VH-VL binders against NAD kinase (nadK). Designs and how they scored, part 61

Target 1, 268 residues: NAD kinase (nadK), of Syntrophomonas wolfei subsp. wolfei (q0aze0)
Amino acid sequence: MKIILVNNRFKENTEKKAQEIAGQLSALNVEVIIDNGLDEPYAGTVDFIMVLGGDGTMLRAARRYGQRAIPVLGVNMGTVGFLSNIEINELAEYLPLILREEYSLEARMMLEVAVFQQQSLLTRVFCLNELLLRSNSPRMLSFALEISGQKLEPYRGDGLIVSTTTGSTAYSLSAGGPIADPQLDAFIVTPVASHIINKRPLVVSPEREISLHLLEEREAIIGIDGQIKMDFGAENRVLIKRAPHPLLMVNLKAKPFFTSIDRSLQRQ

## First folded at step 7 (VH-VL)

Design C5 (from aa20 with heavy chain A33W; framework fv_ragifilimab)
Fold by ESMFold2-Fast, scan of step 7:
Structure C5 (fold): chain C 268 residues (1-268), chain A 122 residues (1-122), chain B 113 residues (1-113)
Amino acid sequence: as target 1 above (268 residues)
Amino acid sequence: QVQLVQSGAEVKKPGASVKVSCKGSGYTFTSYWMYWVRQAPGQGLEWIGVISAYSGDTTYNQKFKDRATMTVDKSISTAYMELSRLRSDDTAVYYCAREGFLDYSPYGMDVWGQGTLVTVSS
Amino acid sequence: DIVMTQSPDSLAVSLGERATINCKSSQSVLYSSNNKNYLTWYQQKPGQPPKLLIYWASTRESGVPDRFSGSGSGTDFTLTISSLQAEDVAVYHCQQYYSSPWTFGQGTKLEIK
């Protein structure tokens, strides 16, 4: 068995803990590849991915490995989040189940985001939460939204979010989007500070293609999962569609989504 | 081993059509875009188009747009390029090639088919 | 369209000596957001398909010997072979993939003196 162990090199204690866990797994005759974010993603075949950290580390793991159709387990290391399944102090208890492949999988859709220059692909990223188009200056954007070939009336405002259901509780929520059951597959399209009163969030089929381009030259940014930024100008077009593979999240114990989000909303 | 295997050489008369196949193996076929490139005898490389193996979305070089058709059959991990209304100057080796992707960006054609010689003569 | 021009069209270099091939694009192929030049170099031996050597102008493809290096940014690019070996006899092609249509240089034929 070969396992990728993903951690955040910049978080205190996570690298030390990753080394400890790698040692424990090696003692059980498991080959371990450590990914702390410094190197290219591991290119070889792998049986399982274990993510040590919070939601941010899981989002990075999903971008790097989510398209390989490999089970991914989130192991929380002290920060409450939505994407982890077990706590670090529970790992020893659940390890025999992991090694015997005795767990269930939950499929979470991902976005494929492609940015083009004159129809030439400049960059393509896969993400678990969302794409954010936003102004990078005090000026409003004027932009076109096309859904599966249907051209909508122009948008005017600060931007737009295209989210997965997993991302419904991230930026989309802050912009007025709905809370979606993560077992539902859908794109959620949420305007950011629209100056057109009738622009509402849209919930659309995950089989649709969404494209965006600016209608006039502005300083704009495409943001991915709050972690990657790309410059976006009037010469660019972004295409968003369902990624080829969902992220396969490991369930070793029940995670109560609705009570977790309810508690989170009371804190905000 | 990642590999692209193309169909065999073709001899066609002017005005005919040719369809070249390209079968991928050793990787997840639908995760990559497939390029089509040709090379006339003693000449440089010329891009024909690119197709997504997942969606079937295509981008064509305008020079070929009215004559070239690219398709994919995901069930057999095979891409196709059909060129119609052949002329003698379409005589070339036709290649399929996979788009390499790293660090959120394409980096070029990392795996190439062996090439298919298409000869157009009367 | 972005026009790619290579120089020279052909060159002969003695075994063990440095070979230098240039490639010029008619407009910049640098994507500012990721600071990458969308330029590749391919090696093509007679009867074979092209083989990827260098991507993003200066990154060597896995398995390519370290005597091969790429340099340059924006519009002017160079492929260098620091110590020519017999197996390096080939036609070398540069390509841009910044803007459609993707375009190639005319090729540079490298021969042994």
Scores: ipSAE 0.056, ipTM 0.618, lowest interface PAE 6.4, mean pLDDT 88

Design C6 (from aa20 with heavy chain S31D; framework fv_ragifilimab)
Fold by ESMFold2-Fast, scan of step 7:
Structure C6 (fold): chain C 268 residues (1-268), chain A 122 residues (1-122), chain B 113 residues (1-113)
Amino acid sequence: as target 1 above (268 residues)
Amino acid sequence: QVQLVQSGAEVKKPGASVKVSCKGSGYTFTDYAMYWVRQAPGQGLEWIGVISAYSGDTTYNQKFKDRATMTVDKSISTAYMELSRLRSDDTAVYYCAREGFLDYSPYGMDVWGQGTLVTVSS
Amino acid sequence: DIVMTQSPDSLAVSLGERATINCKSSQSVLYSSNNKNYLTWYQQKPGQPPKLLIYWASTRESGVPDRFSGSGSGTDFTLTISSLQAEDVAVYHCQQYYSSPWTFGQGTKLEIK
């Protein structure tokens, strides 16, 4: 068995724990690859991915490995978040189940985001939460949204979010989007500070293609999962589709989504 | 090994159409986009278009948009480029080439077919 | 359209000497967000298809000898062969894939003196 341990090098506690866990797994004749974010993604075949950290570390793991159809387990290191299944102090209890492959999987849709320059592909990235289009200056954006070739009336405002259902509790929520059951497959399209009063969030089929382009030259940014930033200008177009493979999240214990989000909203 | 094998040479009269095939082997065909490029005798390279082997989505050079048609057949790992209303100045070697992709970005045409000579003469 | 211009059109260099080929784009092919220049160099020997040598302006394709190097950014690019060998006789093409339509330079024919 070969396992990737994904952690954040710059969090000393997480690095130390990753080394400790790698030692324990090696003693059980498990090959371990550590991905601390500095090198290219591991290119070989692996059987399991264990993410040590918060939601940010899981989002990076999903971008790097999510399209490989490999089980991914989120192990919380004391950070508040929605993408972990067990706590670090529970790992020893669940490790035998992991090694025997005694767990269930939840499929979580991902976005495929492709940025073009005059129809030439510049970059294609996968993400778990969302794409954010926003102004990089005090000036509002004017931009066009197309859904499966259907051209909507122009948008004018600070930006737009195209989110997965998993991402419904991230930036989309802050911008006024709905809370979605992460087991549903859908795009959630949420305007950011729209100047047009009747621009509402849209929930659309994951089989649709969404495209965005600017109608005026502006300084704009595309953000991916809050971690990657890309310049976006009037000659650029972005295409957003459902990624070919969902992220396969390991479920070792029941984690009640709706009661967790309800408590989070009450604390505000 | 990764390989692109094209159909054989063609001789056509002006006004006819030609359809060139390009069969991929040694890789997952649908993971890569396929470019079509031509080279007239003694001239440089000229891009015709690109097609996604996964989706079938195409982008054409405007010069060829009204005459060129690119398609893929996933079941046999084969891409096709058809050029209609042939003229004598369409005489060229036609190449298919695979688009390399790394670090979320395309990086160029990393594998090329052997080329198909199309001669257009009356 | 982005126009690609190579210089010189032809070049003769002695075995073991340095060969330098230039390529200029009419506008920048640098994508600032990932810091990559969308520029490639291809080698084409007589009767053969082009072969990828250098991508993202300076990255050598796997299997390409160390004597080949690419440099430059934005609009001005150079392909260098540090010590010319007989097998390097070919036409060299630069290409941009930053903006559609994708365009090639006119080619540079490299010969042994």
Scores: ipSAE 0.346, ipTM 0.728, lowest interface PAE 4.0, mean pLDDT 89

Design C7 (from aa20 with heavy chain S31G; framework fv_ragifilimab)
Fold by ESMFold2-Fast, scan of step 7:
Structure C7 (fold): chain C 268 residues (1-268), chain A 122 residues (1-122), chain B 113 residues (1-113)
Amino acid sequence: as target 1 above (268 residues)
Amino acid sequence: QVQLVQSGAEVKKPGASVKVSCKGSGYTFTGYAMYWVRQAPGQGLEWIGVISAYSGDTTYNQKFKDRATMTVDKSISTAYMELSRLRSDDTAVYYCAREGFLDYSPYGMDVWGQGTLVTVSS
Amino acid sequence: DIVMTQSPDSLAVSLGERATINCKSSQSVLYSSNNKNYLTWYQQKPGQPPKLLIYWASTRESGVPDRFSGSGSGTDFTLTISSLQAEDVAVYHCQQYYSSPWTFGQGTKLEIK
């Protein structure tokens, strides 16, 4: 058995904890690869991915490995989040189940985001939560949204979010989008501070293709999961579709989505 | 090992069509885009187009858009480029090449086929 | 279209000496978001397909000897061979893949003096 341990390179003591866990796994005849974000993703075959940290670390792991159809377990390191399944102090208890493959998998859709300079591909990124198009200046954006070849009336405002259902509780929620069951596959398209009163969030089929481009030269940014930022100008086009593979999240214990989000919204 | 193997040399008359094949092996064929490039005798390289082996989406050089057709057959890991209404100045070696991809970005053509000589003469 | 211009058209260099090939793009091929120049160098020996040497203007492809180096940013690029070997005789091509149509320089023929 080969496992990748993903940790946050910028967190205190996470590297030490990762080394400690790697030693424990090696004692059980498990080969361990540590990914702290400094090198390219491990290219070899692996059986399991263990993410040590909060939601941010899980988002990075999903971007790096989510398309490989490998089970991914979120192990919380003391931060509050929605993407981890067990706490670090529970790992020893659940490890035998992991090694015997006694767990269930939950598939979470991902986005494929491709940015073009005219017709030339500049970058392609996969993400778990959302793409955000936003102005990088005080000026409003004017932009075109096309859904499966259907051209909508132009948008004017601060931007737009294209989210997965997993991302419905992240930035899309803050912008007025709906809370979606993460077990549903759908795109949620949420305007950011639209100057057109009747621009509502849209919930569309995950089989649809979404494209965006600016109608006027503006300083704009494409944000991916709140972690990657890319300049976006009038010569650029972004194409968004469902990624080929969902992220396979490991469930070792019940995590009640609706109860958790309800408590979160009631002001702690 | 990763390799691309192209079909053999062709001799065509002006006005005919040619279809060149490119078979990939040693990698996940559908994970990469395939470029088509040609080189006339004693001349530089000229891009024809690129096709995604996963989706079949194509981007053509406008110079070739009305005559070139790129396709893929995923079941046999093979890409095709057909060029119609051939002229004598289409005489060239035609190459397929795989798009290298790293750090979320394409970086160039990392693996090339051996080339297919297409001669157009009457 | 972005026009790629190489200089010189041909170059003769003695074994063990430095060879320098230049490439200019008519527009910047630097993508500011990732700080990468979408510029490659290929080596083509007689009767063979091109071989990728350098990508993103300065990154050596795996297996390429360290005597090959690329430099430059934006519009001006250089391929350097620090100590010419007999097997380096070839035509060298630069290419941009920043904007469609993807374009190549005209090629530089490198020969031994």
Scores: ipSAE 0.494, ipTM 0.787, lowest interface PAE 2.9, mean pLDDT 89

Design C8 (from aa20 with heavy chain S31Y; framework fv_ragifilimab)
Fold by ESMFold2-Fast, scan of step 7:
Structure C8 (fold): chain C 268 residues (1-268), chain A 122 residues (1-122), chain B 113 residues (1-113)
Amino acid sequence: as target 1 above (268 residues)
Amino acid sequence: QVQLVQSGAEVKKPGASVKVSCKGSGYTFTYYAMYWVRQAPGQGLEWIGVISAYSGDTTYNQKFKDRATMTVDKSISTAYMELSRLRSDDTAVYYCAREGFLDYSPYGMDVWGQGTLVTVSS
Amino acid sequence: DIVMTQSPDSLAVSLGERATINCKSSQSVLYSSNNKNYLTWYQQKPGQPPKLLIYWASTRESGVPDRFSGSGSGTDFTLTISSLQAEDVAVYHCQQYYSSPWTFGQGTKLEIK
């Protein structure tokens, strides 16, 4: 058995725990590869991915490994989040189940985001939560949204979010989008501070292709999962579609989504 | 380990079509885009097009888009490039090449097929 | 279209000496968001396909000897071989993949003097 341990290179406590866990797994004849985010994603085949940290670390793991159809377990270090299943102090209890492959999997859709300069692919990234198009200046954007070849009326405002259902509780929620059951496959398209009062969030089929481009020369940014930032100009276009594989999240312990989000919203 | 193996040499008359295959092995075929490039005897390299192995989406050099067709068969990890209405000046070695992808960006053609000589003569 | 121009067309260099090949693009190939130049260098020996040497203008491909280096940004790029070996005799090609159509330079033939 070969396992990737993903940790946050900026969190010393997580690094120490990764080393301890790697030692424990090695003693059980498990090969361990540590991914702290500094090096390239591990290119070889693995049987399991264990993510040590909060939601941010899980988002990075999903971008790197989510398309490989490998079980991914989120292990929380005590931070509040939606993407972890067990706490670090529970790992010893659940480790025998992991090694015997006695767990269920929950599939979470991902986005494929491709940014073009004319017809040339400049970058392609996969993400679990969302793409955010936003203005990088005091001026509002004017941009075109196309859904499966259907050209909508131009958007005017601060930007747009294209989210997965998993991402419905992230930036999309802050912009007025709906809370979606992460078991559903759908795109949620949420305008950011639209100048047109009747621009509502859209919930569309995950089989649709979404494209965006600017109608006026403006300073704009594309953000991916709140972690990657790219300049976006009028000569660029972005194509968003459902990624080929969902992220396969490990369920060792019941974590009721609706009760968790209800408690989280009560704190805000 | 990672290899691209192309079909054998072809001799065609003007007006005919040719279909070159490129089989990948030693990697996950759908992770990578496949480029097609040709080189006439004693000349430089000329890009024909690129195809995504996972989506089937294509981008063609405008010079070839009316004559070239790129496809992939995921079940056998094979890419194809068909060039129609052949002319004598299409005589060239045709290469397939895999596009490497790193740090969220393409970085060039990291693995190349051995090449397929296509001779067009009448 | 972005036009790629290499200089010189051919170059003869003694063993152990430095070889320098230049490549110019008619437009910038720098993607400012990731600070990468979409410029590659390939080595091609007679009867063989091209082999990737340098990508993103200055990053050496795995397995390529450290005597090979790439430099430059935007429109002007250089491939340097610090100490020529007999096995380095080849044609060298630069390529941009910033904007469609992807284009190559005409190639530089490197020979031993």
Scores: ipSAE 0.006, ipTM 0.561, lowest interface PAE 9.4, mean pLDDT 87

Design C9 (from aa20 with heavy chain S31R; framework fv_ragifilimab)
Fold by ESMFold2-Fast, scan of step 7:
Structure C9 (fold): chain C 268 residues (1-268), chain A 122 residues (1-122), chain B 113 residues (1-113)
Amino acid sequence: as target 1 above (268 residues)
Amino acid sequence: QVQLVQSGAEVKKPGASVKVSCKGSGYTFTRYAMYWVRQAPGQGLEWIGVISAYSGDTTYNQKFKDRATMTVDKSISTAYMELSRLRSDDTAVYYCAREGFLDYSPYGMDVWGQGTLVTVSS
Amino acid sequence: DIVMTQSPDSLAVSLGERATINCKSSQSVLYSSNNKNYLTWYQQKPGQPPKLLIYWASTRESGVPDRFSGSGSGTDFTLTISSLQAEDVAVYHCQQYYSSPWTFGQGTKLEIK
């Protein structure tokens, strides 16, 4: 068995813990590749991906490896989050099940985001939570939203979020979007602080294509999963669609999503 | 093995049109953009345009915008570049080239076709 | 339009010696959001298509010998061959793909002295 062990070298001294776990796995004849965020993604074939950290580390792993149809396990390293399945102090208990491939998989949809400068593809990324278009100045944006060839009336406000159902509890939630069952495939389109026009969140089929472009030159950015930030101007446009492959998340432990989110919201 | 194979040499009269094909193999065709570049005898490289096999969107060099048409046929992993109203100064080797994509960013033309010589003479 | 200017137009270098080719862009080709210079170097031998050598100004393409290196940022770029070999005789082209239209330098012909 070959496993990628994903961690963030610069956060919470996780590098030492990753080395300890790699040593333990090697002693069990498991080949370990460590991805600490500094190098390009590992290009070879692997059997399993273990993510050590919080939701941020899982989001990075999903962008790097999520389209390869490899099982991905989130192991929480002390932060509260929604994307981990087990805690680090439980890893020893569950490791035999991992090595015997005794687990179920949950498919989570991903976004495919293509950014164009004029007609040229500038970049293409995959993400698990959302794309955020926002103003980078006090001035509101004027932008066009098109859904599967249908041109909506112009949006005017601070921005827009296009989210997966997994992302419904991330930035979309804080902007007034609905909480969605992560097992559903859907886009959630949530306006950010509309200043002039009353707009409602939309829940649309994952088969639709969504495009965005600015109608006026403004200082704007697009954000991907809260981790990638790109300048966005009037010569740019973005096309969003469902990614070809879902992220395959490992379930070793029961996941009471609705009771967990309900408890979390009451404490907030 | 990733490769691009172009159609054979063509001789055309002034005013005619030429359509060059470029067939990709050994990779997922729709994940990459295709560039078209030409090189006149003894001259440097000149960009004609790029088409995204992902979206079908095109960007043309303004010099060619009124005469060049780029298309893709996803079912046979083939890109096409048609140049109309040919002039003698369109005589050149025409190349297709795949846009390399790494770490979610384009980085240049990593795989090139063998070239198609188009001669325009009367 | 971004104008790409190479220097020199032709260069003769002895086997085993260092060859240096320069490329200047009329505007910066550094994309600040990802900190990458959208500049490539290609090698073209007679009768062959161009071959990618260096991308993002300084990253060597797989299979390209380590004697080839790229440097520079913004508007001034350099391709260096640390120890010239006979098979390195070719025309070298720089290109920007920062903004449309994509433009190439005029090419530098490298010959053995």
Scores: ipSAE 0.000, ipTM 0.419, lowest interface PAE 14.5, mean pLDDT 85

Design D1 (from e7 with light chain I94K; framework fv_oberotatug)
Fold by ESMFold2-Fast, scan of step 7:
Structure D1 (fold): chain C 268 residues (1-268), chain A 124 residues (1-124), chain B 107 residues (1-107)
Amino acid sequence: as target 1 above (268 residues)
Amino acid sequence: EVQLVESGGGLVKPGGSLRLSCAASGFTFSNAWMSWVRQAPGKGLEWVGRIKSKIDGGTTDYAAPVQGRFTISRDDSKNTLYLQMNSLKTEDTAVYYCTTHPRYSGSYLAFDIWGQGTLVTVSS
Amino acid sequence: DVQMTQSPSSLSASVGDRVTITCRASQSISRYLSWYQQRPGKAPNLLIYAASNLQSGVPSRFSGSGSGTDFTLTISTLQPEDFATYYCQQSYSKPWTFGQGTKVEIK
C-alpha cells in the first residue's frame, strides 16, 4: 500500500508530524510519499492520500491529485474547517480502518478552468472551491458573462465568483452567495460588489459551461481557491466547466454539515 | 421503520446449492454496507461475509470457511442482498442473518440492523 | 484470527441484580468492540459499539468499558427482558469474530 502525506510545512509543525506519521506507516509496511508542495505532484500510482492540515492544505491536495480518483482524507491539525473528517489526535484510533479500506467515500465536484488568449489555450487548472475574477486596482471591471451560449447583460463591479457547492461556504459566502449542500452538484455564480444593484447570485446546473472576458482593458486577475493567481486582460477569456472527476473524500465518522454551518452563522 | 427480511432457506443435501435473499426497506439500501452472519443451532454467531455499497467500491470480503464457495451480491434497484451458497457442507447448517453497517455513523463497524434470519439445513 | 473469549459462559441472576460480563481479545483491538443481546428465538440486537458507546434506543442501565484486550459489559439493575445471551464482537481485523456468548439465566 502506498500513501501520499500532504502537509503545510509552515503550519503547526506539520512537517515534523508528517515525518512521524510516515515512520509509523513504514513500520506497518506502508510506502509513504511526503508532498509539502515544493515539488511537482507525485506521478506514480498511489492508494490513498492523507492531508495533514486545514482547508487550505486540502485545496492544494485537491488541485494536485483530485482528478486521479484516489481517496483523500482530511486530518485536522487544530484549525476549525469544513474539509477535514478527523482530528490528528484521532488518527491512531482510525488508522486500522484506513489501512483495511474500511471507510466511506463522498464525491465532491471540482471545476475545470481553461484560460485562453484569443483561440489558444494558455493553461488548464482544476479546483475544489472557486474561481474568482477580480479587479487588481481601484477601478471596477466591465465584463461579459456567458452561460451555455446565453450572453447576459454586461457586468460592472469588482468581479465575479464561480463556485462549487463545496466552495459555497468559502469566498462566495463572503460575497453574498447562498450556502449549498456540498452533496449537490451545481455552480454558484456570485457577483463581487456589483455596480448594478439587482445582479443576484445564480445557481446553475453543473452541466453548464461558463465563460468570462473583459469588455475594457483593466488590471484584473483570476484567483483559484485563493491560492493561485494569474493575470487576466481583455485579450483573455476563461471557460469554466465541471471537472471530469470529482474529489473522493474519505469519511471515517459522520460530520454533520448543517449543524456545523448553523453554529457558524449564529456566531456571525 | 427499518427492516431486513431474509428468505430462501430450506433443506439441501451436501454438495448442493442454495440462494438466500434479503429484502431491505426503510433506509437507502444503495448506500448501505451489508453482511451475512450465521448461527449454527445452539452455537454462537459467525460472520460470513460483507459487500460494500457501489459508491464505496462494491467489494466483497469472506470468512475463510466459505471463501470460494459463497458469493455475496446486491441489486440496488430491488433493494435486495443475495447470498449464493455452493458446495454446501453439513457445517453450513445455521440460521443466516443479513445485517447492515451504518455508513457514516457506524463507527467501528458495528452491525446495527438485523433481519429475522432464515434457516439453512444441510443434511442427507 | 482474533479470538474473543467471554467470561462467564453462563450466570444466574435475579431482577435488580448488577451483572458484569467480560470479554478478552487474543491481541489488542483498541476500541473496536461491540456488544449484542440475543433473546431466545430472536435476532441479535446491538447494545454497545466502540467499547463504551450506547446504541440509540438502548436503556441506560447498559454500559461498556475497556480498551486493548479487556472489555466489560455491565447491566446495573437487571430487568426481566434482560434474560438473554450476550455476545462481544471485534471489528479490528477481518474476519470479524464473536465471543462464544454469555447466557444470563433467571435464578
Scores: ipSAE 0.450, ipTM 0.739, lowest interface PAE 2.7, mean pLDDT 89

Design D10 (from e7 with heavy chain H101W; framework fv_oberotatug)
Fold by ESMFold2-Fast, scan of step 7:
Structure D10 (fold): chain C 268 residues (1-268), chain A 124 residues (1-124), chain B 107 residues (1-107)
Amino acid sequence: as target 1 above (268 residues)
Amino acid sequence: EVQLVESGGGLVKPGGSLRLSCAASGFTFSNAWMSWVRQAPGKGLEWVGRIKSKIDGGTTDYAAPVQGRFTISRDDSKNTLYLQMNSLKTEDTAVYYCTTWPRYSGSYLAFDIWGQGTLVTVSS
Amino acid sequence: DVQMTQSPSSLSASVGDRVTITCRASQSISRYLSWYQQRPGKAPNLLIYAASNLQSGVPSRFSGSGSGTDFTLTISTLQPEDFATYYCQQSYSIPWTFGQGTKVEIK
C-alpha cells in the first residue's frame, strides 16, 4: 500500500506530525510519500491520500490529486473547517479501517477552469470551491456571462463567483449565495456587489458550460479557491465546466453537515 | 498573443560566463513554473533546470551536468526568466529554449509554451 | 534517473500512411508522458500530454496511448507538415528526461 501525506508548509506543528504518522505507517508496511507543497505532485501510483491540516490544505490536495480518482481523507489539525472528516487524535482509532479499505466515499464535484487569450489556451486548472472574478481597482467591472451559449444581460459590479456545492459555504456564502447540500452537483453563480439590485444567485446544472469575459478594459483578477490569482483583461475569457472526475472524499465517521453549518452561522 | 522570447546567446570561450533572458507575454508569468531546455546541434532535447512559481516556494532544480555551474532565477515584476551560465564547457553548446509548465493546470500537463530559442556557442 | 528510449530512431513514410512511434521508460511512469513535434529549424510543439490527451489546436490525426512503461504516438493519416522529429518526455520525476527522438522522413 502507498499513501501520500499532504501537510501544510505554513503550520508549525504539521511537519513533526507528518513524520510521526509516516513512522507509524511504515511500521505497518505502508510506503509513505510526504507532500508539503514544495515539490511537483507525486506522479507515481498511490492507493490513498491523507491530508493533514485545515480546509486550505485540502483545497491544495484537490488541485494536485483530485482528478486521479484516489481516496482522499481530511484529518483536522485544530483548524475549524468543512473538509476534514476526523481529528488528528482520532487517527489511531481509524487507521485499521483505512488499511482494510473499510470506509465509504463521497464524490465531490470539481470545476475545470480554462483561461484563454483570444483562441489560445493560457492555462487550465481544477478546483474544489470556486472561481472568483473580481475588480483589482476601485472601478466596477462590466462583464458578460454566458450559460451554455445563452447570453445574459451584462453584469456591472465588483465581480462574480462560480462555485461548486462544496464551495457554497466559502466565498459564495459571503457574497450572498445559498448554502447547498454538497452531495448535490450544481454550479452556484453569485454576483459580487452588483450595481443591478435584482441580480440573483443562480443554481445551474453541472452539465452547463459557463463563460465569462470583460466588456470594458479594466484591471481584474481571477481567484481560484482563494489561493491562486491570475490577471484577467478584456482580451481574456474563461470557460468553466464540471471537471472530468470528482474528488473522492473518505467518510470514516458521520458528517453532520447541516448541524455544523447551522452552528457556524450562529457563531458569525 | 502568448510569447516567450529568449535573448543573450552568443559566442563565448570555455570557462566563460553568459546570461540568458526569456521575456514572457500574453499569460500570467508569475503563476507559471519555468524551465530551460537545450538542444545541441543535430542532437535531441535535454532538460537543463526549472524554477517554481513564488507561490509554490520559488525553488530550483537542475540536471546533473549543469548543477553548480548554472543558476535559474525569475523577476515576476518584469515577466522575465534568467539563466546564468558559469564555467562554460564546449559541451554546453546548444540552442537554449525557455518553456512553461502551467502551475494551475491538471496534474498531467507538460511543457506547453516554448520560445524560439537562443544559440550559445562555447568555442575557443 | 528515468531513461526514455524511442523506437525507431528514424522512419520513412509517404503522405497518407499510418505512422506509429514507440517510447519505453526504464521504470513505470504511470501516464506522465508527453509527446512533442519539432520541425526543422523550429521550436518543439506540444502534441499530447498525460499519454493520451490531445493539446488544444493539435489535429485529431494525432493520438497517444499507453501507461506504465510502454507508450505509442500514432499519426493516422500522415500529412506533408508532419515530416518532423518527435520526442517523448517523462514528467514522473526530476530530472525530466526526453527520448532520443524519432525522425519521420519522406520516403
Scores: ipSAE 0.000, ipTM 0.394, lowest interface PAE 17.4, mean pLDDT 86

